# Ledger of designs, part 31: VHH binders against o26223

Target 1, 191 residues: o26223
Amino acid sequence: MKLLWTSQHIKVTVHIDGKVSKMDVLEAIKTRRSIRKYQDREVPEELIDKILDAAMCGPSAVDERPWHFIVVRNREMLEKIPEVHPYGAMVKDAPVAIIVCCDSSLEKIPGFWVQDCSIASQNILLAAHSLGLGAVWTGVYPLEDRVEGIRRLFSIPEHVIPFSVIPLGYPAENPGTRDLFDPDRIHLEKW

## First folded at step 3 (VHH)

Design a103 (framework vhh_7aqx_2)
Fold by ESMFold2-Fast, scan of step 3:
Structure a103 (fold): chain B 191 residues (1-191), chain A 120 residues (1-120)
Amino acid sequence: as target 1 above (191 residues)
Amino acid sequence: QVQLQESGGGLVQAGGSLRLSCTTSGFTFSDYDFSWFRQAPGEEREFVGAISWSGGSTDYADSVKGRFTISRDNAKNTFYLQMNSLKTEDTAVYYCARKPFEEIVHFDYWGQGTQVTVSS
């Protein structure tokens, strides 16, 4: 990479055609990191569609699939998210954000929607990474002030619970990698 | 016992400089991202700057870009906010905060705050 192309940003992509090399699943899981800095570059709708398709492919308790998604591209709305999510400052600089929601009317087993929406959120992060994008999960549920703030801002009905806000875009940082493998957390046959 | 403690605040004239420090104890410092926040009288708390666990990534609020610099010293378990070209609107209580690696909620521990007052 030439300094001219990266002097103001840490880039995680190869600059021949702007395309990210394809990753296998294990590499995607191990190298995904929370990205909070984004290039001033729009994300094509086709990539968002692929990410949401992946989000809906997660397992769910009794196949209840309670998730709904709000895709936010409107700059004024993105700029208001930090006002109701104190630690979501990076959202205002993202070209797009996905709000993962639970429609409680679709819930078949009480409480398992949290796992369902967590799985959907992680799939969004992994799919974004595999497509050359960066994203970060900013927690909403179970923090009541954030839940109510996001609900009011996006006119979310009472029976729908905002779970997470995930800004995403082309990454403008590389926070580095870290060896997270801890063999002390692995027990053979019994505790 | 996790502790974060700010120091270096005080009174300064507009155009001046201050360096804030956040000294920490009770955990492995190099495992965490750190941030500075501030809260002006009658205002809500706002983000100022962040530094990643590796030091390889920094982020700043638009209002302070080019004037403030965040840095860390892993040997001293301390991170800093160098504030240059201070403006009266920078007057606030400044808080340091710890952010766990790859966390989803954001911050788990905060300092008690240090007052910065910028006079005209």
Scores: ipSAE 0.331, ipTM 0.663, lowest interface PAE 2.9, mean pLDDT 87
Fold by OpenDDE, second read of step 4:
Structure a103 (fold): chain B 191 residues (1-191), chain A 120 residues (1-120)
Amino acid sequence: as target 1 above (191 residues)
Amino acid sequence: QVQLQESGGGLVQAGGSLRLSCTTSGFTFSDYDFSWFRQAPGEEREFVGAISWSGGSTDYADSVKGRFTISRDNAKNTFYLQMNSLKTEDTAVYYCARKPFEEIVHFDYWGQGTQVTVSS
């Protein structure tokens, strides 16, 4: 059994067969950080499968499930992403990235797809963290230049909207813990 | 007022051709992408194809690829669905829809639909 360190010095147990022990939900949420530095280490396909499974478990408006996912491992393609996404510089250093997309033809209620894809994206981040990986959400939508850039780069059909690019890898940084609780943002019964 | 109106539907024999038109008004035609959808009885509405604002890019469902072609005429504020080699399974109500650039994510206006019936 191998122990891996995640962000904020959380120990993740990795079994000999490559399986990672589960992190409880609150711990995953509270300790998750954006990771933008990655080890020179490949991410097993099994972990990506688990992450994508998690991504598809989120709720969506009227259960429309509009999401699609592009898994990118090709180094050349990863290196091209920053050309169309200026804030996606870290993507070139990641062993893999997931592009979350919306099939607009699956949308049942206008506008809710953003929420749906956001939930999917967050689940990707949480799942990655729970599995000892680091990830970061780089926004594509609603910036038109980024949307079109990613669309062209990956030959995404017109009815499909790229929403986010999420690079993943074993973390090569530890940003530390944060306490983001703010009681001033809580209102009881009324504003 | 934004309006989209389909025309050109009708009865056609299998193997035949039909051309649908979507005439638009009430907005700048060149500022939008457009799509065709169809809905058969008892089935969900499905994507047929799309065309970019410039006409330089098109996309088609696999079921119609190679048989259907979408084009547009910006001078006429109209885009088209040319349907060749029609099959009985192409029978449906066909809808045209507008897709904004700024709101890439959804189709904000729809036509009333036009019936296409393909007989054996």
Scores: ipSAE 0.000, ipTM 0.212, lowest interface PAE 16.6, mean pLDDT 89

Design a104 (framework vhh_vobarilizumab_d1)
Fold by ESMFold2-Fast, scan of step 3:
Structure a104 (fold): chain B 191 residues (1-191), chain A 119 residues (1-119)
Amino acid sequence: as target 1 above (191 residues)
Amino acid sequence: EVQLVESGGGLVQPGGSLRLSCAASGSIFSIYDMAWYRQAPGKGRELVAGITTGGSTSYADSVKGRFTISRDNAKNTLYLQMNSLRPEDTAVYYCARKPFEEFVHFDYWGQGTLVTVSS
């Protein structure tokens, strides 16, 4: 394989504790960690805009792009999420959360909206990390009680399915790095 | 930061028993699904047993009926009771805390505890 067949690195300017650094795509992917503790700091709307722009840039089956996003900053609403999501306790302490939703009326090929919304969710996590923020994906779909709980809490119509709740903020923890490469999971030419 | 520390490994003869413990610190143990994995030399990590927050258990076919996973939320401790041990059970055993977001890597792994089953 030639260099032309490898991914180009995307250099992103990151603000971390007031300092500016650069993070390429591979660094962002390898160093992203789930963050569940946040500083008592507001996240500027400009950063949320950048994150959502990145979320919508993912590939989508037959280019259906069924994703919609709810941005939640209201403290009272954030405090109600743990009541309908048992693993969402950290959301009440986050300055903001993004709810990733699928509009089923936009679906062109049955069932692929799950993959589409997974791609959007991961792009949110990577974009947040690249901008010096921490985030965590808390699962909603396919757990029916959580889907209905989030739907009722945010007045989501029946044809729209809440997929994930992603709290984010400036990180108040640093879990460190992981080395997860496992060559035994790579098969050449055949299984 | 969350830490998981495994203990209880050692050398036993075939047919023997061991109880592994995993002590969790730095977070609320009771809200997480927990699991035991093992890794033998030259092999990838294999899921051995899992336990949910509600106490539901699952086991690999190779250990079913011989191993029992349990948790003590008051002590923030996960256990693996291993009975009728076989040479093929020889491995480093790891406990893992599974975040509920199933589409990301486990956030927390222990350092492992070695179990050797040999005469």
Scores: ipSAE 0.000, ipTM 0.103, lowest interface PAE 16.2, mean pLDDT 82

Design a105 (framework vhh_lunsekimig_d3)
Fold by ESMFold2-Fast, scan of step 3:
Structure a105 (fold): chain B 191 residues (1-191), chain A 119 residues (1-119)
Amino acid sequence: as target 1 above (191 residues)
Amino acid sequence: EVQLVESGGGVVQPGGSLRLSCAASGSIFSDYDLYWYRQAAGIERELIASITTGGSTNYVDSVKGRFTISRDNSENTMYLQMNSLRAEDTGLYYCARKPFEEFVHFDYWGQGTLVTVSS
């Protein structure tokens, strides 16, 4: 069955600054794609602030909220990321990147920080898409060479673990979609 | 497990031709966009050609007009026809099936196939 993945408008009414607005959350989830090509346009600070607010609204294990974020706009620093991340070439061309980090001193329950930072990373991707931006998650943890390369490049202390690097910008590509719905992965009442 | 296996490399004279093959096993080949990468001595690995499920092709400027990518979904095989070969085309050639959405970036399979252009 493919019906759940037919393009639909799910209407949610949100009050913003006393105003009523609508959004289509399911369409945002279904149409978000990894964007690796960006226009030569700066991303306003206000949009980055909204994205980071969304990132911190995700659930975390025992409310430990271990995430920290590095916002990188410096062109020379962005150009050095591909030297320590073999699949980070697109970061050089992005106007901004967010590095999602875990402060291990905030960890209350062992190991769940990976899930916490995954949730924050996905919220960044969805928020960026909803605001007309494109982004891509480039994986850092648990690949030791990437973790240490990013740590060294951004002077990240040993108790903090870089988790992902997410370049963002106005999209210069429009990649197609794929039907990924697989009913064989859904089990009713038992395996 | 899904694997892509490259073949057809070899030694060829400048101006010669080679046809590379990439055979898929373990999954449906026709559902994926497919890519050829090369790793030349002293040069970073680069994407040189791509073909979509619909048959649209794209090439890096250095091979455009000389190389042709094609696919045969019934045989689970992708090809790279290489004409007018130059010394700079020497390298290890990888085929890749890129995941639709991913955050680690695994885009090649196996050891690749070696192409040497020399006289």
Scores: ipSAE 0.342, ipTM 0.687, lowest interface PAE 1.7, mean pLDDT 84
Fold by OpenDDE, second read of step 4:
Structure a105 (fold): chain B 191 residues (1-191), chain A 119 residues (1-119)
Amino acid sequence: as target 1 above (191 residues)
Amino acid sequence: EVQLVESGGGVVQPGGSLRLSCAASGSIFSDYDLYWYRQAAGIERELIASITTGGSTNYVDSVKGRFTISRDNSENTMYLQMNSLRAEDTGLYYCARKPFEEFVHFDYWGQGTLVTVSS
């Protein structure tokens, strides 16, 4: 039985009337793409709040919740990020970026903070997408030059580790959907 | 069906003012950049003003300081306030919509409204 995955073009009808279109979680996951081009349109604070709320809802090791978030809207600062992040050129074109950080003083079990911040970052991406925004995960950790660059730029304390920079905005591109399902990556009971 | 309809054109004396409107129907244009073009007789159509979804505006030099582009997303209408009109401003004025998708050009044009500046 060939499951004809009808590519339902989920028209993300961004209802202008402030009604956040409800997107199913599976739909959000399956249709999310990295967006690197943004409209010349401001992102409402309300949407950022919702995204950050989602970011904090993920699990963490022993509930350590080590994450902190820097919300960047300042144009000058956004334009400086590419100077320390060679693959972050799109950040200068975004109306806002979220920097996900780890406070190492909150870590209860060493090393799991990477997983925790990854979960938070992914939730940011999914939430953004569900709200009609585009975003991309630009990695900072574990690259030392990027970590120190972002640290310096934003005066981040030594005990706090910048993890990712996520520019956000209304999308100005549509890369389409991808079918990434690979049955060869699934093993039953054992390898 | 998406339609753009221009209005507000007419005959005006040099130094006069007109306000053009472009009303969109069939879709919300809040997610689009909007443009005013004009075409004088025997001359190619030229871009004269634009307004982004964020409200950023741009003008050609010949209309700077005289024309003002604006948009009202709630009314799905774009405007062009034209002051200190000159004979050279005479032409058919068009509004256009451009989606943000990469490599997508203008998807809709109006039929135009005629502006005649004559003494």
Scores: ipSAE 0.005, ipTM 0.281, lowest interface PAE 11.1, mean pLDDT 88

Design a106 (framework vhh_gefurulimab)
Fold by ESMFold2-Fast, scan of step 3:
Structure a106 (fold): chain B 191 residues (1-191), chain A 119 residues (1-119)
Amino acid sequence: as target 1 above (191 residues)
Amino acid sequence: EVQLVESGGGLVKPGGSLRLSCAASGRTFSDYAAAWFRQAPGKEREFVSAITTGGSTTYADSVKGRFTISRDNAKNSLYLQMNSLRAEDTAVYYCARKPFEEFVHFDYWGQGTLVTVSS
């Protein structure tokens, strides 16, 4: 094994319009936007596999990694999600959605699973963006009605908590980027 | 511990056919996606075909139209029907499974079965 250099910029390969483009990590973070409109086009299983690999690479409290994922491609099931998630209307128009779940039996420190599943959700969004896809995080936990609705719809066991529903597909909108840097929120040495 | 056993390899002439089988201990394939990979001497292991728990199939461009993947969950078996074989198909073929909840990493690789296409 050769361990001579550490790259200062990690580049990801993005497939856009049949071509390959490369985006560095900072650019991916800064240009990712929530996408709620999708092309009528299937997402290859290989891209979903890459996204889920990235989801599982996040840091986890005491390395508990309690996350599980449900991949939903069935149109009838996707169409039922808005019935139990009022802000998930766009899910029915997506070619695929990922449900991020926590298996509480894997939890080593009570309550930290929320942070673990948040990290997994963000990694899904960033990985999707880097691969030329659009996605949006729709919240499930901590809203009990949504948690129980999603659990019932997908036959999720009582010890497993659905955390987020993330529809994704090839983008049919381009909202552009935002400049959100606010130096007034940075304090040096003390408040 | 789960074990995968590939079989069905052999020597065939160009244009010939072979059917590969992969048997798993227990009910390993019933809740898991499964795939075939191959590796020629001195080359990287490459993807050949995959099948999901629901039966959806994916093929590498090099084998589309010639190879067919299938599964029989009752027999805990995975198959690869290989038609119109070419010299470049010569490789050791491996089966692998991946958990439904973890689509990224394939686990439980077998020892492989050798396919040689030569005249």
Scores: ipSAE 0.000, ipTM 0.089, lowest interface PAE 20.3, mean pLDDT 80

Design a107 (framework vhh_7nfr_2)
Fold by ESMFold2-Fast, scan of step 3:
Structure a107 (fold): chain B 191 residues (1-191), chain A 120 residues (1-120)
Amino acid sequence: as target 1 above (191 residues)
Amino acid sequence: QVQLQESGGGLVQPGGSLRLSCAASGFTFDDYAMSWVRQAPGEGREWVSSISTSGGSTYYADSVKGRFTIARDNVKNTLYLLMDSLKSDDTAVYYCARKPFEEFVHFDYWGQGTQVTVSS
């Protein structure tokens, strides 16, 4: 159910028929776009829980699952992210952001945590898109200044590495989809 | 509206030096990371170097580390590539490229390029 506000400030409730109809996997992958403009609307905790559940369902090297997540809704904290992340200007305008972290004490195979956290980050983007939200992956690791800045800003301990900051919200832009299929990158049987 | 205009290319002998410039207009220059990308005859485009919005972070391809220096002047809206100890393998058209937010490999605007030829 959506609540709509008119210019008269009159709220209207709209029932969403066919709520059980969801985007299929290929559609979600092909139509997901980075969203950097958000409506001034709160994202329900239920949707954040669903997104994080999806994030934790990715494959992980030797099932180490080293990911931890920080959910940031505090406006003051969101407004400080751009000062330690030069490409994170949009984060201050988002209603919520998720910081994907690696707890290195959970790592079983050296170096594979980067792949694990990349998978978790992509799952967040796809899950958000499938739920009608927009999100963008802003890179933290391996840029040491950003890693240190985010660590200090959110009191992240030394054995935990911040990997990405993903602001999300209801989209206030609708970029078209891209056709990125390039057959020159496909080799049959050998290079 | 967005324009990137390279200059400073030319013919140089092996071991020589060149300074490339890229004049940017039509956008807020200090909001964007900038890169240099080159294309040698008969080869694909090769990333050379990138610089963060403030100039505080720089990145180089292994083939040019220690020989090339990327710099920017946010007051003049200009990107630079200082090339030292040039080799025949550095012969290419050099492009100034604007890096969009949150994508390492997709450049959204390119200049027309400037030819660098290192005489063998």
Scores: ipSAE 0.000, ipTM 0.148, lowest interface PAE 14.9, mean pLDDT 83

Design a108 (framework vhh_7aqx_2)
Fold by ESMFold2-Fast, scan of step 3:
Structure a108 (fold): chain B 191 residues (1-191), chain A 120 residues (1-120)
Amino acid sequence: as target 1 above (191 residues)
Amino acid sequence: QVQLQESGGGLVQAGGSLRLSCTTSGRTFSDYAFSWFRQAPGEEREFVGAISTSGGSTDYADSVKGRFTISRDNAKNTFYLQMNSLKTEDTAVYYCARKPFEEFVHFDYWGQGTQVTVSS
């Protein structure tokens, strides 16, 4: 698969104080919310390509980049995910989902693949938000029954570990932005 | 204001049973998924079990599968952890936690904990 980034970039605009502003990185981070209700509207493949390109730009331990992605658009397959993932009920109603996987044969340092795949997952969520989409992270690893259920459902080979399932779509809900800054969790110079 | 309150902890002999309850106040109980966690002295808090928003799906840590059962009663705004065949290794403070909309890693409210001590 070749991902082509053209000189045309999709811009997300946010209406602030009666003005429309382009969403910057800090605003995207602070305004991203988990979205579990989606419009009955197709997500163009060009947007999925941009999201996956962003996912692969994350830092990884010794640049091992062990991530692989499965893009699921088939309604029958999306409807089977809740059968093996109890917290994935919303996936059946999404137009598309991305399964983030680790190819263990690409791992150079034991255990860091978990952090690598977490970074890729967060980039998917932020990229989706910046493109006007909503998404939610649902956990697979380290829950053995979910790992094996997802592996069986998508014919994932034994050396590949499914890490997360991320449904995506145009949002059909608008939860308020959260202010989570807690200065009591910041320690200067020492604990 | 939302509060979670555990009850049902105590001292029990190995091989015995206990049922923990977590009662919630405030918002509509049926809109949320719930989980149990535990923490032994000097160790990190670990996952024990979860129940989905609908109650149709449950998940358990490998160490408790086949011995523990999680359930919910929406009419009572309460969910439960039935603990059978208890082992000394199950000794810990047990916490209940609420998560919105079946999101695995996000927990917005926690109980204060209830002690479970399993004697040999």
Scores: ipSAE 0.000, ipTM 0.133, lowest interface PAE 16.1, mean pLDDT 82

Design a109 (framework vhh_8pnl_2)
Fold by ESMFold2-Fast, scan of step 3:
Structure a109 (fold): chain B 191 residues (1-191), chain A 119 residues (1-119)
Amino acid sequence: as target 1 above (191 residues)
Amino acid sequence: QGQLVESGGGLVQPGGSLRLSCADAGFTFSDYDMAWYRQAPGKERELVARITTGGSTNYADFVKGRFTISRDNAKSTLYLQMNSLKPEDTAMYYCARKPFEEFVHFDYWGQGTRVTVSA
């Protein structure tokens, strides 16, 4: 069936044909894995909207929220990303990618935009996982060649800095979960 | 735990073949993308080949068609089959684990194995 959803600036028509899992926050954090293989299935716009809403809910230094996002669904554009990003080969096989950017004109404290955009990137990964999707964070900043390559490819203005490229899709692999808890990294009262 | 041990290097004539091995003493070999890098004297370390947890491979242009990367998860071992070796392939070869998250650099815990191609 078709659902018509409208928000202040976005109209979405959604066919509900995908599965979604409900998981609590701890489960999402502990079971999220980097996914680099995707099914040949479109990701509904409704799910991308939910992911981006979650991305913008992260904390930021002095509430500067400098993030902007580019949603890339165009096959030709996705296929060009590996040309400027050596570790982005999987992006060409993803149905969609999100490019996390910093608008430097929104920065209130020098340098903290890196943490802000890292938080937004992690929220994208967690939100995608909670919605039954797989994603992986491919690093762009601070590698100048990747920053400039992505900027040129997507016509990003000079005052905007591409931070990460996150391909997303329904997972075509299941690597399982890891137990990463290491009590030796926890210090009580002092180092 | 934590050590990557490369082996299989040696001296070979141009056009010859070598098979490199990398043993991962860790328990979670199957959870990591693996890669082979090389470093010639006075040059930066460069990516040679990568294999994902699912077995997808990627090669540097200068080795495509000559080198084959493979993994054996049951043996926690990574391989690089090198055919049609050229003098410019002379380098120290390193294996690396890429963490479950995308990073600029792979984890590096190996000492490397030396490959010399000379007439």
Scores: ipSAE 0.000, ipTM 0.161, lowest interface PAE 13.5, mean pLDDT 83

Design a11 (framework vhh_8pnl_2)
Fold by ESMFold2-Fast, scan of step 3:
Structure a11 (fold): chain B 191 residues (1-191), chain A 119 residues (1-119)
Amino acid sequence: as target 1 above (191 residues)
Amino acid sequence: QGQLVESGGGLVQPGGSLRLSCADAGFTFSNYDMAWYRQAPGKERELVARITTGGSTNYADFVKGRFTISRDNAKSTLYLQMNSLKPEDTAMYYCARKPWEEIVHFDYWGQGTRVTVSA
């Protein structure tokens, strides 16, 4: 297999021992769990490309699509994330992390960028799970200390807002299934 | 920061053929339903042909049997093969995409490519 780069797009041919997820959409949604322990194993660029493709497929208010993504593989940078994110200790042990950002210059309708970035973050989690990876959403926005810490660490411009940090890798834990269906939260016709 | 760029228009005699191309410089071309529209001088913009992400096609009655829409997802390119061209096909031709699963429906347009079918 070879790495092939062209001016239009990047083509990567990778031989992966094992299988990309066999899950349908409902199975992926119901079985996805937050994974905070990762194998010491590289995630191929092809899988990251598929995950980012899925992230950009989410609906966006007035189709403003304000998200930008930073892919972090550098070990020294990953090790610094817990210094600015108190609950991001697991990030330093992940082979890669994706930082979901909002470019506020692309915002067309005030405030909906939060929903746009939330949808993109969830698609990253679902896509990672469907591809046999584990991931977890660590919150950045709206916590000002974390927003500023991540901004400074990754040289993010002031008009760009870091929204979430999502470490991912091959899972080293299996938290099992959850039964989350609660009919008391469903109201027919009226509250 | 993706953009649609149409090409392949030109001057052709009645009964001739042209192949239009639309290159999507943006990421995720394969996630969009794509369409060709046209606008003749003094007329409204009208749908010519549509192709879904899965490859299903739909044509306006006035081009059915003469035009063929196709896509190449690997090249992020949309095509319109136009055969048996008529003077009434003279128009600016626009490429459009409509993202699937968008919260609000919003059509994105290219700058257009001009087709003139001369006498």
Scores: ipSAE 0.000, ipTM 0.092, lowest interface PAE 17.7, mean pLDDT 82

Design a110 (framework vhh_8pnl_2)
Fold by ESMFold2-Fast, scan of step 3:
Structure a110 (fold): chain B 191 residues (1-191), chain A 119 residues (1-119)
Amino acid sequence: as target 1 above (191 residues)
Amino acid sequence: QGQLVESGGGLVQPGGSLRLSCADAGFTFSEYDMAWYRQAPGKERELVARITTGGSTNYADFVKGRFTISRDNAKSTLYLQMNSLKPEDTAMYYCARKPYEEIVHFDYWGQGTRVTVSA
């Protein structure tokens, strides 16, 4: 095949603290990987604020925006997450974790909060990646034992549903990118 | 997703060898880091060996130099070559996928394959 493509150069800016400040959107989406190993290095509050700002910019059903976020930096609390989330072992080694929650009192249309919180979770992963951090989405909802375990551990009210736990930090691993494009999943005009 | 199925266990004398196999019915075997675990009677399950998607290996100190983990991505099969077996190696052996891009991960454990090292 003689299909000629010019690749866009990756726009990566490293500031004096070593943070990656810019990546184009398509590159961020295609190169983001789940990161479960983190450097023993604090994540500045400024970066967490940028990540949460991005999380809240997602679309939501009837603009209900039902998401709430718990930012966990306390080492003892991070170490307790694996006790109630069996596949959250990496969380104890992360400098910080974000718990994405749905406040059901903000729900305007039943059931779409799952999509809303999924969008918020993915925006957290993409924003973290664009800022030179690594993160992983560890699923909570709809696994009843994890939902109740996380709720009890973080004193989450009954009308609030913990959706995902996302540990993040500076990466201590570098998995390669994936090539997942499958044209057989694309149907033109009809199925 | 497919279940992991272990095989190749058996009874051997000290100093003997066995090769364990783990067949993955899942279609994404090549995308997972894989591991072998074991559980001896009355003990907790412990990691024996791990192999990454790129083929990098890591071993527990108690098997280093005696066991070799390998994978065949075309056959979706994980192997553990066990040499110089000791009575202390007696255990049920399990293979497992390590999480990579799943938002929900479940350990895909098989029933295991039993290894007994005794005279």
Scores: ipSAE 0.171, ipTM 0.546, lowest interface PAE 3.4, mean pLDDT 85

